# Designs tried in a protein design chat: VHH binders against o67189. Part 24

Target 1, 350 residues: o67189
Amino acid sequence: METTIFQFQKTFFTKPPKERVFVLHGEEQYLIRTFLSKLKEKYGENYTVLWGDEISEEEFYTALSETSIFGGSKEKAVVIYNFGDFLKKLGRKKKEKERLIKVLRNVKSNYVFIVYDAKLQKQELSSEPLKSVASFGGIVVANRLSKERIKQLVLKKFKEKGINVENDALEYLLQLTGYNLMELKLEVEKLIDYASEKKILTLDEVKRVAFSVSENVNVFEFVDLLLLKDYEKALKVLDSLISFGIHPLQIMKILSSYALKLYTLKRLEEKGEDLNKAMESVGIKNNFLKMKFKSYLKANSKEDLKNLILSLQRIDAFSKLYFQDTVQLLRDFLTSRLEREVVKNTSHGG
Key: E = the ipSAE of ESMFold2; O = the ipSAE of OpenDDE; V2 = 0.75 times the mean of E and O plus 0.25 times the DockQ between their complexes.

## First folded at step 8 (VHH; framework vhh_7nfr_2)

Design u4 (at its last look DockQ between E and O 0.45; V2 from the best seeds 0.00; counts 0 for: pae E 2.8 > 2)
Fold by OpenDDE, look of step 8:
Parts: sequence; C-alpha cells; structure tokens
Structure u4 (fold): chain B 350 residues (1-350), chain A 122 residues (1-122)
Amino acid sequence: as target 1 above (350 residues)
Amino acid sequence: QVQLQESGGGLVQPGGSLRLSCAASGFTFSSYEMSWVRQAPGEGREWVSYISDSGGSTYYADSVKGRFTIARDNVKNTLYLLMDSLKSDDTAVYYCAREDYDWDFTAYFDHWGQGTQVTVSS
C-alpha cells in the first residue's frame, strides 16, 4: 500500500489498517512529525522510539519481537529513526536483509513506523528491504503542499474562527513565513488568539503580532531593508531576528524568492511588458506587495539583482556543502555591501 | 459554487472498459487533490483512486490496482478514471470527490459529484 500522510492519518486513527509496518518519508517532514505527535498521544506509554544508529542488531530484533506473550498487553507503536544507518550496520549480506524482512513481516501485535528524514528515491524503494516492506506493509509519503493549498488552508482556519483577514494581511503573513507550515501554523494560532475579540484582521495588526515578541523583530523588515539597500539597519534587524530564534534558512528562502521574482520582473520590464501584469504573473497580486516590489525595482538594477541572486546562491552552497554559519555569511554579505556603499558616497563627496 | 459532475458510466460486459469523466467548476481545480470513490448497492462508500494536484502522484485501492488509471487535465478542469478489465464487483455508483485537509492535516472529502452508474453484467 502506498498513500499520502494526510490520508494515512485519517485512516489510521479511524479505521486501523491491517498492515503493521509503515515507512514514512517525504519532503515535508513537519507532516510526519505532526502524525507522530498524535501517535504518541494515542499510545502514551506504549509509544517506543528506536534509533537505528544507536541500537545493536540484537537489540533491534528483540524490540520488534517483544510480542506481549501475555494476551492482555496493549498494542504498541514502535517508531524507528535512522533506519538507513541501521541497514548500513547490517551490511550487504543478503542473509541479514532476509532476516530483517522476516522479522518485519512477522510483526503482528505492534505497529512499526520506519521514519526517513527525507524523500526516498525510487531506487531506494525498489531495493531490499524496502521493496519487501512495501509488499506487506505501507509506504506513506509526505509531499509538499502548493502555495495555493497552504493559502487556502490558512484562510479556512481563519474563517472557521469567524475572523476575516484582509487580503494584504494574508499575503504578508504567507510571505513572512515563507510558507513554512510549522511557522505558519504558529503564527496563525497566535493571530487567532489576538483576534479573539475582533472580526477583522488588518495588515497593520498582522505586522504587529506576527513574529513579534517584540515590535522590532520582523523578517519582512529585514528583507525590505536589504532590498532597499539600507544595509546598516538590515544588519541590526538580522541580529534581532537571530536572537529571537528565527532560522537563517527561513530568511534566506524569503530573500531568494523575492530576488528571483524581482529579477524576473526586471527582465519583463525591459521587454516592454506591463509591470502590473508581470507582477501578477509571478504571483504578486496584493496591492501592498505590488507597491513594495515597485520600490525594490526602483532601488535595484538588473545587475544588482543578478549579483544578489548569485550571492545568495553562494551563501546557500557554503552553508550546505561546507556547513558554514549561515548567519555569519549573511553578515559578511551585508557588511561587504555596506562598505561598497560608503566608498561610493565618499568618492562623490569629494 | 464548487461543482463536480461525473459522466461516462453505463452498462458493460465483464472484461470491458469504461472511461469516466468528472467536470470541475467553481474552484481552482489544479490546486486540489482529487479522488474517485464508489458505492455498491447495500455497501458503504469505498475509496478507489487518488491523484495529486499536479497529477504527479497516483494511488489505487488494491481491488482496482493494475486495472484502473486515474488522470487529470488541469487545463480542462477534468478528472478521469480509465477502467479496464471490469468485473461484476466493480458495479457501483462512482463519485468524484475533492480532497481537503483540516488544520491538523487530516484529509477529508469536502465536495462530491452526483455520481455516475457503472454496471458490469454479462
């Protein structure tokens, strides 16, 4: 059986499946985490976690074979992390894989959830032992939601609570969170709490409440300042965001998205296309955002935007490939830009 | 208003083939996952097949796997179900359904068509 995490969550808690072993994988790990959280709540003390990188082969098999010999034992949920590492420990011996498959096939009293922290490739799914598991168990996929789907989800939630969100406010919220489900959910809940006595949520209110433990920490503000080439203030805001616990990758994601859109718009403008239509074509439909993007376009040349994109790609690469500190890289980037601006201003004043 | 309208049902002999269509309107079709669900006489509704918003992912019930193919045309706002090697047990009213998710990411069907009758009889 192969199914989505959404369907699986529904069926698992309403009509338990016949299968006992499930592989959970996908690009959107938050969905898997959400499911596992619910699972933990349901099973309580009977929720067991195994770490494939820490557990011995013998311990692993023992944990899976612990069928309550005593007829009255409550069904257990066994979650296995780092299963790939466990497989590596088993080695390439066919006999060991067969043993594993046999053990998994014979699980009768417990549910076993094998969790991968990434989307599995077709080749991986077609290889043993996952190939066999797919035959007697289930493969559950957590795919990323489209931006539109996420937007609809958020709108629906607000409506359910009797809250009318202005279009500009909604767009701001989505952009601010970069459509990250975890962050978005937190912010939406926060806003719902805030709006408990209000029927309408305005853009100003969202700006004040979203990501603001303090009025001064806004990812959007950072992006705005950067794109308007106020690098000194951008650096200050960056530090505030980091201190607040905003993940640097989230900042990078938003900034990259904006940069790419701006670059596209600049190109379209050069071709003589209508800017308003062009903005809509890249998903900018909100009047507030249109206004902001117009300001960014005025502040940046095509070359500026290209250089920005390249710089962001470099930062991303260094962060992912060399495990460099993303925050430091961003600081260096901003500092470098600031230095250039100062030099330009001193050369013209003279 | 969200509308789903099934068509293509009919009488077919065992081993025959049918193509069902579902015309969608009143919403952004390309943004929603869709499913086929069937209901046989005296039985509950049974999920048959699922297709992702882009059409990149498809899933099937074990009972129809290898015989049925779900597809969609997002330009035409149409969902399809190709049914091959039909069996008497496939006799049912077939519904197209739009999938939605609650805030906790539990899937549910929020809209249904009127259904189209498929009868497999010799």
Scores: ipSAE 0.621, ipTM 0.812, lowest interface PAE 0.7, mean pLDDT 87
Fold by ESMFold2, look of step 8:
Structure u4 (fold): chain B 350 residues (1-350), chain A 122 residues (1-122)
Amino acid sequence: as target 1 above (350 residues)
Amino acid sequence: QVQLQESGGGLVQPGGSLRLSCAASGFTFSSYEMSWVRQAPGEGREWVSYISDSGGSTYYADSVKGRFTIARDNVKNTLYLLMDSLKSDDTAVYYCAREDYDWDFTAYFDHWGQGTQVTVSS
């Protein structure tokens, strides 16, 4: 079976197909996330996640073959991430790949969903074991939605709530979010709440309300505190930003941009380039910003900045692909950094 | 108003061919994914084929794969289904359907044509 995630979704929850093993892949990962969220709702405690880079071959096969230890067999939904890493553990050992295909072909009481974080190319889909899965199971693709379709979805939602949005206001909102489905859904719901009584949204109102921060709290204040390693105050500002409705992905975007610029500046300075000229090469031209970036460079080593970038990439991946709360991941990151600073300050022999 | 009008159905012998057309109006056709859906007598509607808004991606039900070809002409606002090697199981009313999504990204067909009858009998 080969199909789109939309066609698959229409039938799976009402008249499920006979196949038991499915590969989910595609450019529009949010649609896969949405499907898996509905799957989790349906299966509850019978929804199981496996991480291909973490488990052994025997643990993997045992998880797929499990039966209920309580009366009667209940079907389970088994979701497998990082399947490519699991395949690397098998290597080119023909017998082990044949065993994998046999186990997948003979899944009878469970559903198995192999989830990829990108769109697979035809060459990848024509390779074992996916070639065999296409035969006895299904390949499900999540295609990217067109910009016009996203625009119509947003218009329909405002119309459903009786809200008249001006064309330039709508275009601004779509451009501001970059047509990102997750961001757009959150901002539209905020704007609906804002316009619940007035029933109209102008460009000026969207500019004021979307991604708005009060004068006492802003995203750049949070980024400044984090980069100067004031993690305790950064945590308090983060909580305030969230309470005022600031989208956590906007925070991640700005912090990631600053971290990358700082890392680049460290590399340019190591090559002997003048710092002020290097700053202009990465778009830092204002004297106030140059002063702030000099402070950030003094507070952070090259290794600190590398580790920050890697942590931000991990937070982004976990929130998008593993359905974890971005805000909580960011809080956990800051709390861990605060704990390390406290231990460092109280250590006499370390 | 959104309008979808199918044509090109008829009576055909097993092994024969037909080309279905669906004329679209009242919306930006080139922005919408489209599907063919069929309904055999006494059965529910069965998805047959899908085409992306650009035409770059196509998918088929297993029962028609290798025999049917979906295509679109975004200049003429027309969706096509070329049906080859027809068999009695293909007898159905064939509908052109437009894909839409609710706010939670549950997909459904929001507009349907009146359908065109395809009958395969010896």
Scores: ipSAE 0.317, ipTM 0.683, lowest interface PAE 2.8, mean pLDDT 83
ESMFold2 (binder alone), look of step 8: mean pLDDT 85; pTM 0.857

Design u5 (at its last look DockQ between E and O 0.45; V2 from the best seeds 0.51)
Fold by OpenDDE, look of step 8:
Structure u5 (fold): chain B 350 residues (1-350), chain A 122 residues (1-122)
Amino acid sequence: as target 1 above (350 residues)
Amino acid sequence: QVQLQESGGGLVQPGGSLRLSCAASGFTFSSYDMSWVRQAPGEGREWVSYISDSGGSTYYADSVKGRFTIARDNVKNTLYLLMDSLKSDDTAVYYCAREDFDWDFTAYFDHWGQGTQVTVSS
């Protein structure tokens, strides 16, 4: 059985499936986490987690074989993380894989959830033991939601609460969060709480409430400052964001998105296209964002934007490939830009 | 207003084929996942097939897997169900359904068509 995480969640809690072993994977890990949270709530003490990198083969099999000898034992949910690491431990021996498959196939009393922290490739799914698991169990996929779908989700939530959100405010929120579901959920809930007595949420209100435990921490402000080439202030805001617990990858995502859009807009402008139409073509429809993007375009040359994109790509690569500190990389980037500006200003004053 | 209208149902012999269509209007069709659901006489509604918003992902009930194909044309705002090797057990009213999910990411069908009758009989 193959299914989406949404359908699986619905069916699992309403009509339990016959299958006992499920593989959870996908690009949107938050959906999987959400499901697992619900699962934990449902099973309580009967929710067990196994770590494939920490557990021995014998312990693993024991954990899966613990069939309640006593007819009255409550169904258990067994969640397995780092299954790939476990497989590595088992080695390349065909016999070991067969044993594993046999054990998984014979799970009768418990549900087993094998969780991957990324989307599995077709090749991985077609390889043992996952190939076999797919035959007697289920493959559950958490796909990334489209921006439009996410937008609709947020709108629906506000509407359900009787809150009308201005279009500019909504767009601001979505951009600020970079369409991250976890962040959006948190911010939307915060805003709902804020609006408990208000029927309308304005852009100003969202700016004040979103990502603000303190009035001074705004990812959007950081992005704005960076794109307007106020690097000194951007550095200060970055530090504040980090101290507040904002994930640097979220910042990078927003910056990358904006940089790419701006670069595209510059190219279109060079071709003689109408800027307003061009902005709409890249998904910038709100007047507030249009205004901001116009200011960014004024502040940045095509070359500036290209360099920005390249720099962001480098930061991303160093973070992912070399496990470098993303925050430090961002700081270095900003510092470098600041130095260049200072040198430029001193050479002209002279 | 969201509207879904099924068509293409009819009487067919066992082993025959049918093509169902669902015309969608009143919403951005390309932004929603869609499903076919059927209801046989005296039975509850049964999910048949799912297709993602982009059409990149499709899923089938075990009962129809290998025989049915779900497809969509986002330009035409139309959902399709190709039914091959039809069996008597496939006799049902077939519904087009729009999928949504709540804030907790639980999927549900928020809109249905009127349905189209498929009868497989010798």
Scores: ipSAE 0.522, ipTM 0.735, lowest interface PAE 0.8, mean pLDDT 87
Fold by ESMFold2, look of step 8:
Structure u5 (fold): chain B 350 residues (1-350), chain A 122 residues (1-122)
Amino acid sequence: as target 1 above (350 residues)
Amino acid sequence: QVQLQESGGGLVQPGGSLRLSCAASGFTFSSYDMSWVRQAPGEGREWVSYISDSGGSTYYADSVKGRFTIARDNVKNTLYLLMDSLKSDDTAVYYCAREDFDWDFTAYFDHWGQGTQVTVSS
């Protein structure tokens, strides 16, 4: 089977297909991310993410197994990122490729989604194992949306909220974001909040409110929530990040960087360093970031930051030395912190 | 007002050919992806084929792949389905459908034609 992600989405959630293994690829990655977010919502605890660069061959085959141990008999959704890296681990041996194809063909109750972060060329789709997956499963493509369709989507959203946007303001917003769907969704929703009273958006107002954001916007949201000790929301955002295909290494890099900067700032404060000067010395020069870091410093003691750094080091070590799931280790860390916050709050209110 | 009108259906013998047309008006046809969808008697709707707004990408249901060809003419605002090697299982009402999606990228067909009957019998 080969189809578009839109056609696939229309039918998958209403009438399950007979096929069980699907390759998702395409130029419009945000469409894949939104499909996977809906998939995560449907399957809940029966939604599993595998990273081909992190798992062993036996862990991969075990995860695809239809064993009923502790999972019952309900169907599961297994989402595989970095499948190319997993294929590299298998090497060029024909026997191992044949085993992989056999395992994928024999998936009968679960769904397996092999997710690529780019549009695959015809050559790649004609190569094993994807050639075989096209035969017994499906290939789902997320093609780029035209600029006109993206413009109409944004315009319709403003009109749904009763907001008149000037044509030049709309064009500026589209150009600013580069027609990037994730950035547009975020900026449009922010502009809707801004214009809730006036119901008009001018070019000057869009220039004031909208800005191009880094591709790491959702990772910074997770880090913000964690550092402000909103562990319940942080857990939900973590799940969202994984559903969007954010690699856990990226999450660990940013969180570790922030934790180390904050710990350094605590040390510099103890030495009498001016906070503004100290923040600039660790690379925090933007006034918005300075205000955020001030809030993080208020929420976290030096001991809190030391314990965070140690926990991150343990997660990194366990991921590398024991091949444990980095996402699950982060989840366990947050759950443990949330449990401690519950005890703290009930003790205070007792 | 969006209008989609199919034509070109009829009665054909197995192995025969038909060309379906869908005349589009009331919107910028060249900005929309389009599909053909069919419905056999007593059956649900079955997606048949898709073509991108430019015509650069086409996809087909397995049941028709290799026998049907989707095409579009963005100058004449017309969608086509070229049907070869017709089988009795192809008997259905064929609809032209316009692709759309909401802010959360939930996909749907927002406009449908009236349909044209294709009957394949000996």
Scores: ipSAE 0.532, ipTM 0.796, lowest interface PAE 1.5, mean pLDDT 85
ESMFold2 (binder alone), look of step 8: mean pLDDT 83; pTM 0.833

Design u6 (at its last look DockQ between E and O 0.01; V2 from the best seeds 0.00; counts 0 for: pae E 19.2 > 2, placed apart)
Fold by ESMFold2, look of step 8:
Structure u6 (fold): chain B 350 residues (1-350), chain A 122 residues (1-122)
Amino acid sequence: as target 1 above (350 residues)
Amino acid sequence: QVQLQESGGGLVQPGGSLRLSCAASGFTFSSYDMSWVRQAPGEGREWVSWISDSGGSTYYADSVKGRFTIARDNVKNTLYLLMDSLKSDDTAVYYCAREDYDWDFTAYFDHWGQGTQVTVSS
């Protein structure tokens, strides 16, 4: 059996199917989380979580055993995370995989939910043990909802609280979160608290209240992609940032700061200074950021960084002196870099 | 009030395994990248591993690659470090650290736990 999570949720809690083992996967992890929350409410003390990366093979099989030695016969819901990690522990031995499949097939009193944190590909679903689970149990997919459906879900939530949201405020919120249901849950809940007295939400209020760490990550994601020379993805992220209302001068400030630090590190390296100490001298003390800057230094020559700095200075000057659009200048810069990359690849392919 | 509390440390023999946990509260855990950092006796802090806010990307220091696994559960607001094939060199206080951005838009560890002791001894 294959089905969607919405359809499965509708039937499972009213007239559950005869199958006992289900795989949950998909792009819309929020839908899986809501199903599991309802499952936890239904089963209470009989809701059990297993972590495939944390338990031994014997502990796993013991947890799935249907022993009623204490006279309890109430069914359990067993939820398994990180099942892929458990499969790695089993290795390539055919006999161990056959044992796993037989144990899963023989679940009769309990329900077992194997939860994946991503959408599985057809090849993965066609491989054992999931191929067998599809036969004797079920595969439940949480596909990405359409943008309109996500919009209606958010509108329904505000309506339940009696809050009137302006159309442009709603669209801004949806674009800000990238239509991500988990992020929308968090931001909508903040906005409901904010608007509890007024019962009206305007665009300015959403811009003021809805601040996502994701916006800062997205700017640094753009900078990361640009410095690692993935110009095609960088262009796409830039377009998203602009549509979210991120000011292009903020993007320029961060990129310029990184470029200048990298150029300084190249000069200090030429003078024989230890790279780790050099990074600390320009304010880079975090080891994760040191790792990222090492990758940026590997991807960019001193001349690359000099040319980047000069290009950013020119973009800034043209924006201010000639009243040219900063966003278009930055887009043209990236497009030019991408075109040079394509020409080089074509000439080396001949 | 941001709080990070590590647990799961202890005494273990070489070749053994430990599972460290870090309970997070006072912030939206799923919005932050997280790291494990350790400090051996008489040494400075050494970064161990990093995981993205979604859990979709991980990175490891060369000293632990292939032996340690970082994971997170954004539902339970918990960060994990599964430590396999432990060696005496792994003896340290292990810290859970949250990453954020300063006013200059540089990423820093802005909050640390109190640490949990891991001792690998024959």
Scores: ipSAE 0.000, ipTM 0.103, lowest interface PAE 19.2, mean pLDDT 80
Fold by OpenDDE, look of step 8:
Structure u6 (fold): chain B 350 residues (1-350), chain A 122 residues (1-122)
Amino acid sequence: as target 1 above (350 residues)
Amino acid sequence: QVQLQESGGGLVQPGGSLRLSCAASGFTFSSYDMSWVRQAPGEGREWVSWISDSGGSTYYADSVKGRFTIARDNVKNTLYLLMDSLKSDDTAVYYCAREDYDWDFTAYFDHWGQGTQVTVSS
């Protein structure tokens, strides 16, 4: 059996499947986490977690074989993390894999969830033991949602609560969160709470409430300042965001998105395309964002935008490949730009 | 208004083939996952096949796996079901359905077509 996490969540809690072993994987890990949270709630004390990197082979098999010897034992849910590490421990011996497969195949009383923290490749799914698991169990995939789908989900949620959100406000929220489902969910819930007595959410209200305990902490403000080349203020806001607990990768994601869009727009403009149409083609539809993007385009040359994109790519690479501190890299980036601006201003007589 | 209209059903002999179509309108078709669901006489609705918004992923019920192919044309706003090696048990009204998700990411079908009759008989 192969299915999406959305369908699986529905069926598992309404009509439990006959299969007992499931592999959960995908690009959108938050969906898997959401499902597991519900699972934990349902099973309570009968929810068990195994760590493949920490558990011995014998302990692993024991945990899976623990059939309720006593007729009254409740069904258990066993979640296995770091299964790949466990497989590495087992080695490449065919006999060991066969043993594992046999144990998994014979699970009857419990549900077993093998969780991967990334999307599995076709080759991985076609290899033992996952190949065998797919034959007697289920493969569950958590795919990313499209931006449009996410937008619709958010809009629907507000409507269900009787809240009308201005189009500009909605777009602002989506852009601010970078369409991150976890962040969006949190912010939307916060906004719903805020609007408990209000029927309409305005852009100003969303700007004040979203990603802010105080009116002074806003990811969008950071992005705005950076793109308008106010690097000194951008640095201050960055520090505030980090202190507030905003993940630096979220900031990077938004910046990258904006930079790429701006670069595209600049190129289109050079080709003589209508700027308004061009903005819509890259997903900028509301008047507020159009206004902002126009200001960014005025503030940045094509070369500036290209350099920005390259810098962001570099930061991303150093963060992912060399495990450097993303925040420090961002600070360095901003500081460097600030220095350049100061030098330019001094050379031109202030 | 969201509209789904199935077509292509008919009478076919066992072992035969049919192609169903579902014309979608009133929404951004390319943004939604779609499914085929069938209902045999006296039975409940049975999920048959699912396709992702982009068409990049497809899933099938065990009963139709290897015989049916789900596809979509997002330019034409059309969902397809190619049915090969049809069996008597495939006799049913076939519905196209739009899939949505609630806030907790539980999938559900929010819109259905009127259905098209498929009859497999010698």
Scores: ipSAE 0.511, ipTM 0.731, lowest interface PAE 0.8, mean pLDDT 86
ESMFold2 (binder alone), look of step 8: mean pLDDT 86; pTM 0.855

## First folded at step 9 (VHH; framework vhh_7nfr_2)

Design v1 (at its last look DockQ between E and O 0.66; V2 from the best seeds 0.58)
Fold by ESMFold2, look of step 9:
Structure v1 (fold): chain B 350 residues (1-350), chain A 122 residues (1-122)
Amino acid sequence: as target 1 above (350 residues)
Amino acid sequence: QVQLQESGGGLVQPGGSLRLSCAASGFTFSSYDMSWVRQAPGEGREWVSYISDSGGYTYYADSVKGRFTIARDNVKNTLYLLMDSLKSDDTAVYYCAREDYDWDFTAHFDHWGQGTQVTVSS
């Protein structure tokens, strides 16, 4: 069986299927978290969590086989995290993998939920043991909701409370949170309380009331543009970040951290260090981030990075010692860099 | 405004086939999961089949599994139900229904068509 978490959740809590083993995966992990929260509420003390990286083979099989056959069985929900790590412990021992599949096939009294923290590809789903689970159990996917569906969900909630939200206020809120479902639910509930009497939400009111911890991902866009020397776009994004309420100190911290890491990587390359190993030594382990840092290294000389670090230190010092506006200092820095690029291009072109 | 209009029903002999259509308008059809739901005379509504917004995931009630096929055309904004091997028990009004989610992500139907009659008799 293969279905979406929305359809599965509807049937499981009302008219549950006869299958007993399910794989949960997908890009929208908040939907999985929400389902598991409802599952935990339903099963209470009969809700059990297993960590595949921590539990032995014997403990794992014992937990799955603990059922009452006589006198009315108590149904349990067993949730398994890090199942891939458990599979690594089995290794290439074909006998143990076949034993695992047989145990899962024969689950009769409990429900077993194998939870992945990412969306599985078709290749992964077509390999054992998941291929067998698809046959005797089910595969449940939690895909990202489209931006349109997220927008309609938010609009529906405001309308249910009789609150009229201006279009630009709504768009600001969606952008501020990055369409993050958990943050949106928190901020929408705050805005509903705020607007309970007036029943109207304007852009200025949303800017004053709404806050989001996901601002850091928007800061990475600014840092990306700055390090790739797109200073005109970086200035526009900076203005957006400030209007979204991101504190300039957070911008400075992330930019300074990246600049220092890049300068360190330049020095390690000069000493003959392997770039991939060097990146891991400064905490860059994700393949996407490695690719971005390679781009930053290509765009910036060692002298560029040294000058950037010095400029950031001066901005920080002026903000603290002379009480100058950090945002304006950063704008002045970017404007100066943009003006220098124009002068260089004009002189070379002549 | 949201509109759902079913068509393609009729009288069919047991073992026959029908193709139902549901024309959708007034909303972004490709963003919504859809279902077919039926109601036999004197009975409550029974869910029949589900299809995800992209069409990549389908699901069927046990009573129709293997006989019915749900499909969608997101360019034409149309939902389909291909019904094969029809039985007298399939006699019902068939409704096109739009899936929606409440704030806790529980699914429900928020819009319905007026239905199309399917009658299976010898």
Scores: ipSAE 0.542, ipTM 0.817, lowest interface PAE 1.6, mean pLDDT 85
Fold by OpenDDE, look of step 9:
Structure v1 (fold): chain B 350 residues (1-350), chain A 122 residues (1-122)
Amino acid sequence: as target 1 above (350 residues)
Amino acid sequence: QVQLQESGGGLVQPGGSLRLSCAASGFTFSSYDMSWVRQAPGEGREWVSYISDSGGYTYYADSVKGRFTIARDNVKNTLYLLMDSLKSDDTAVYYCAREDYDWDFTAHFDHWGQGTQVTVSS
């Protein structure tokens, strides 16, 4: 059975499905994350994460068969990341795949969620073991929402808060965020807070508040500071964001996205491409964002950006593989860079 | 103004077939997931079937699986429910419902039609 993430979520939390094994994939990973967050909330201590690149076959099978360690026969939610890597470890032996399929088919007490960080291709879905999983379990897809749907979602949110947003203002916001759901969520909430006393949001107000340094805790402020190499202030803002309850993964995602775009832009510049066109090609269409990105490009060399990307990847890996505190890793990263800058300045000033 | 209008209901014998239609207006129909929901006398509302915005994904309640088919025409702004092999237990008012998502992506029905009566009786 193939279903959308929305329908799946609705059904899963209201009427538990008979199927026990589900594959989650899609272009819109934010929806999957949102679902998983809700899942975690529901299952609490019975929420288990497995990493396919680290887990042995035996550990994998054990994890799937384990009953709740708390309160008797409680159902567990088992989330599996990097399942592809796990499959690689199993090798090409048909017997091993068959065993895996058998184990998955026999899952009765637990829910198993195999999570892919991208949309699976038809070929992948038609190959074992996913082909078999599709037969006794479910394939859940998180597709991108249409621009219109996203627009309506945002509009509805404002309306629910009693805020009237001018059409031009809304369009500006959507364009500025590139219809990225995570970014939109952050900016919309910021704007709602801003408009708490004002029931109308104009274009000028949105321009002023959105993606701007405001008194409010903003992930984009953090990213801005980091990319402009103000690490001291970035550390302060990071702490504020965490205190405010911003999930570090959200911060990482935005930062990674920006870093990757910037790196791409640097490469394109080296090839002699027009910067404006290049920015548009990576989804930066808003003039304000263009301006910001230009400043980031000036502040960072290609090597700087490469190192940033690698560092972020390492942080992600350590967080996922070794269950290290992502926030601490980010702090360490910033501190390390700050120290380097201080040393550089001391060496040049002396 | 969002409007949903069901039609096609009626009296049918067990084993018979009906085709329900829901005409949608006042919104971009192709951008919304849709569902059929029914309510039998003295019972609560029961979800029957779901179809995604593009029509690429469909789901059915176990009670109607294999017998009912949900479809949509986004050009005509119309939702359909083909009901085959009807049973007495299928007797209900059938509603067309627009699915919406809140800010945390929780799905809910935000608009309903007036409903159409389906009666399965010998």
Scores: ipSAE 0.551, ipTM 0.771, lowest interface PAE 0.8, mean pLDDT 86
ESMFold2 (binder alone), look of step 9: mean pLDDT 84; pTM 0.846

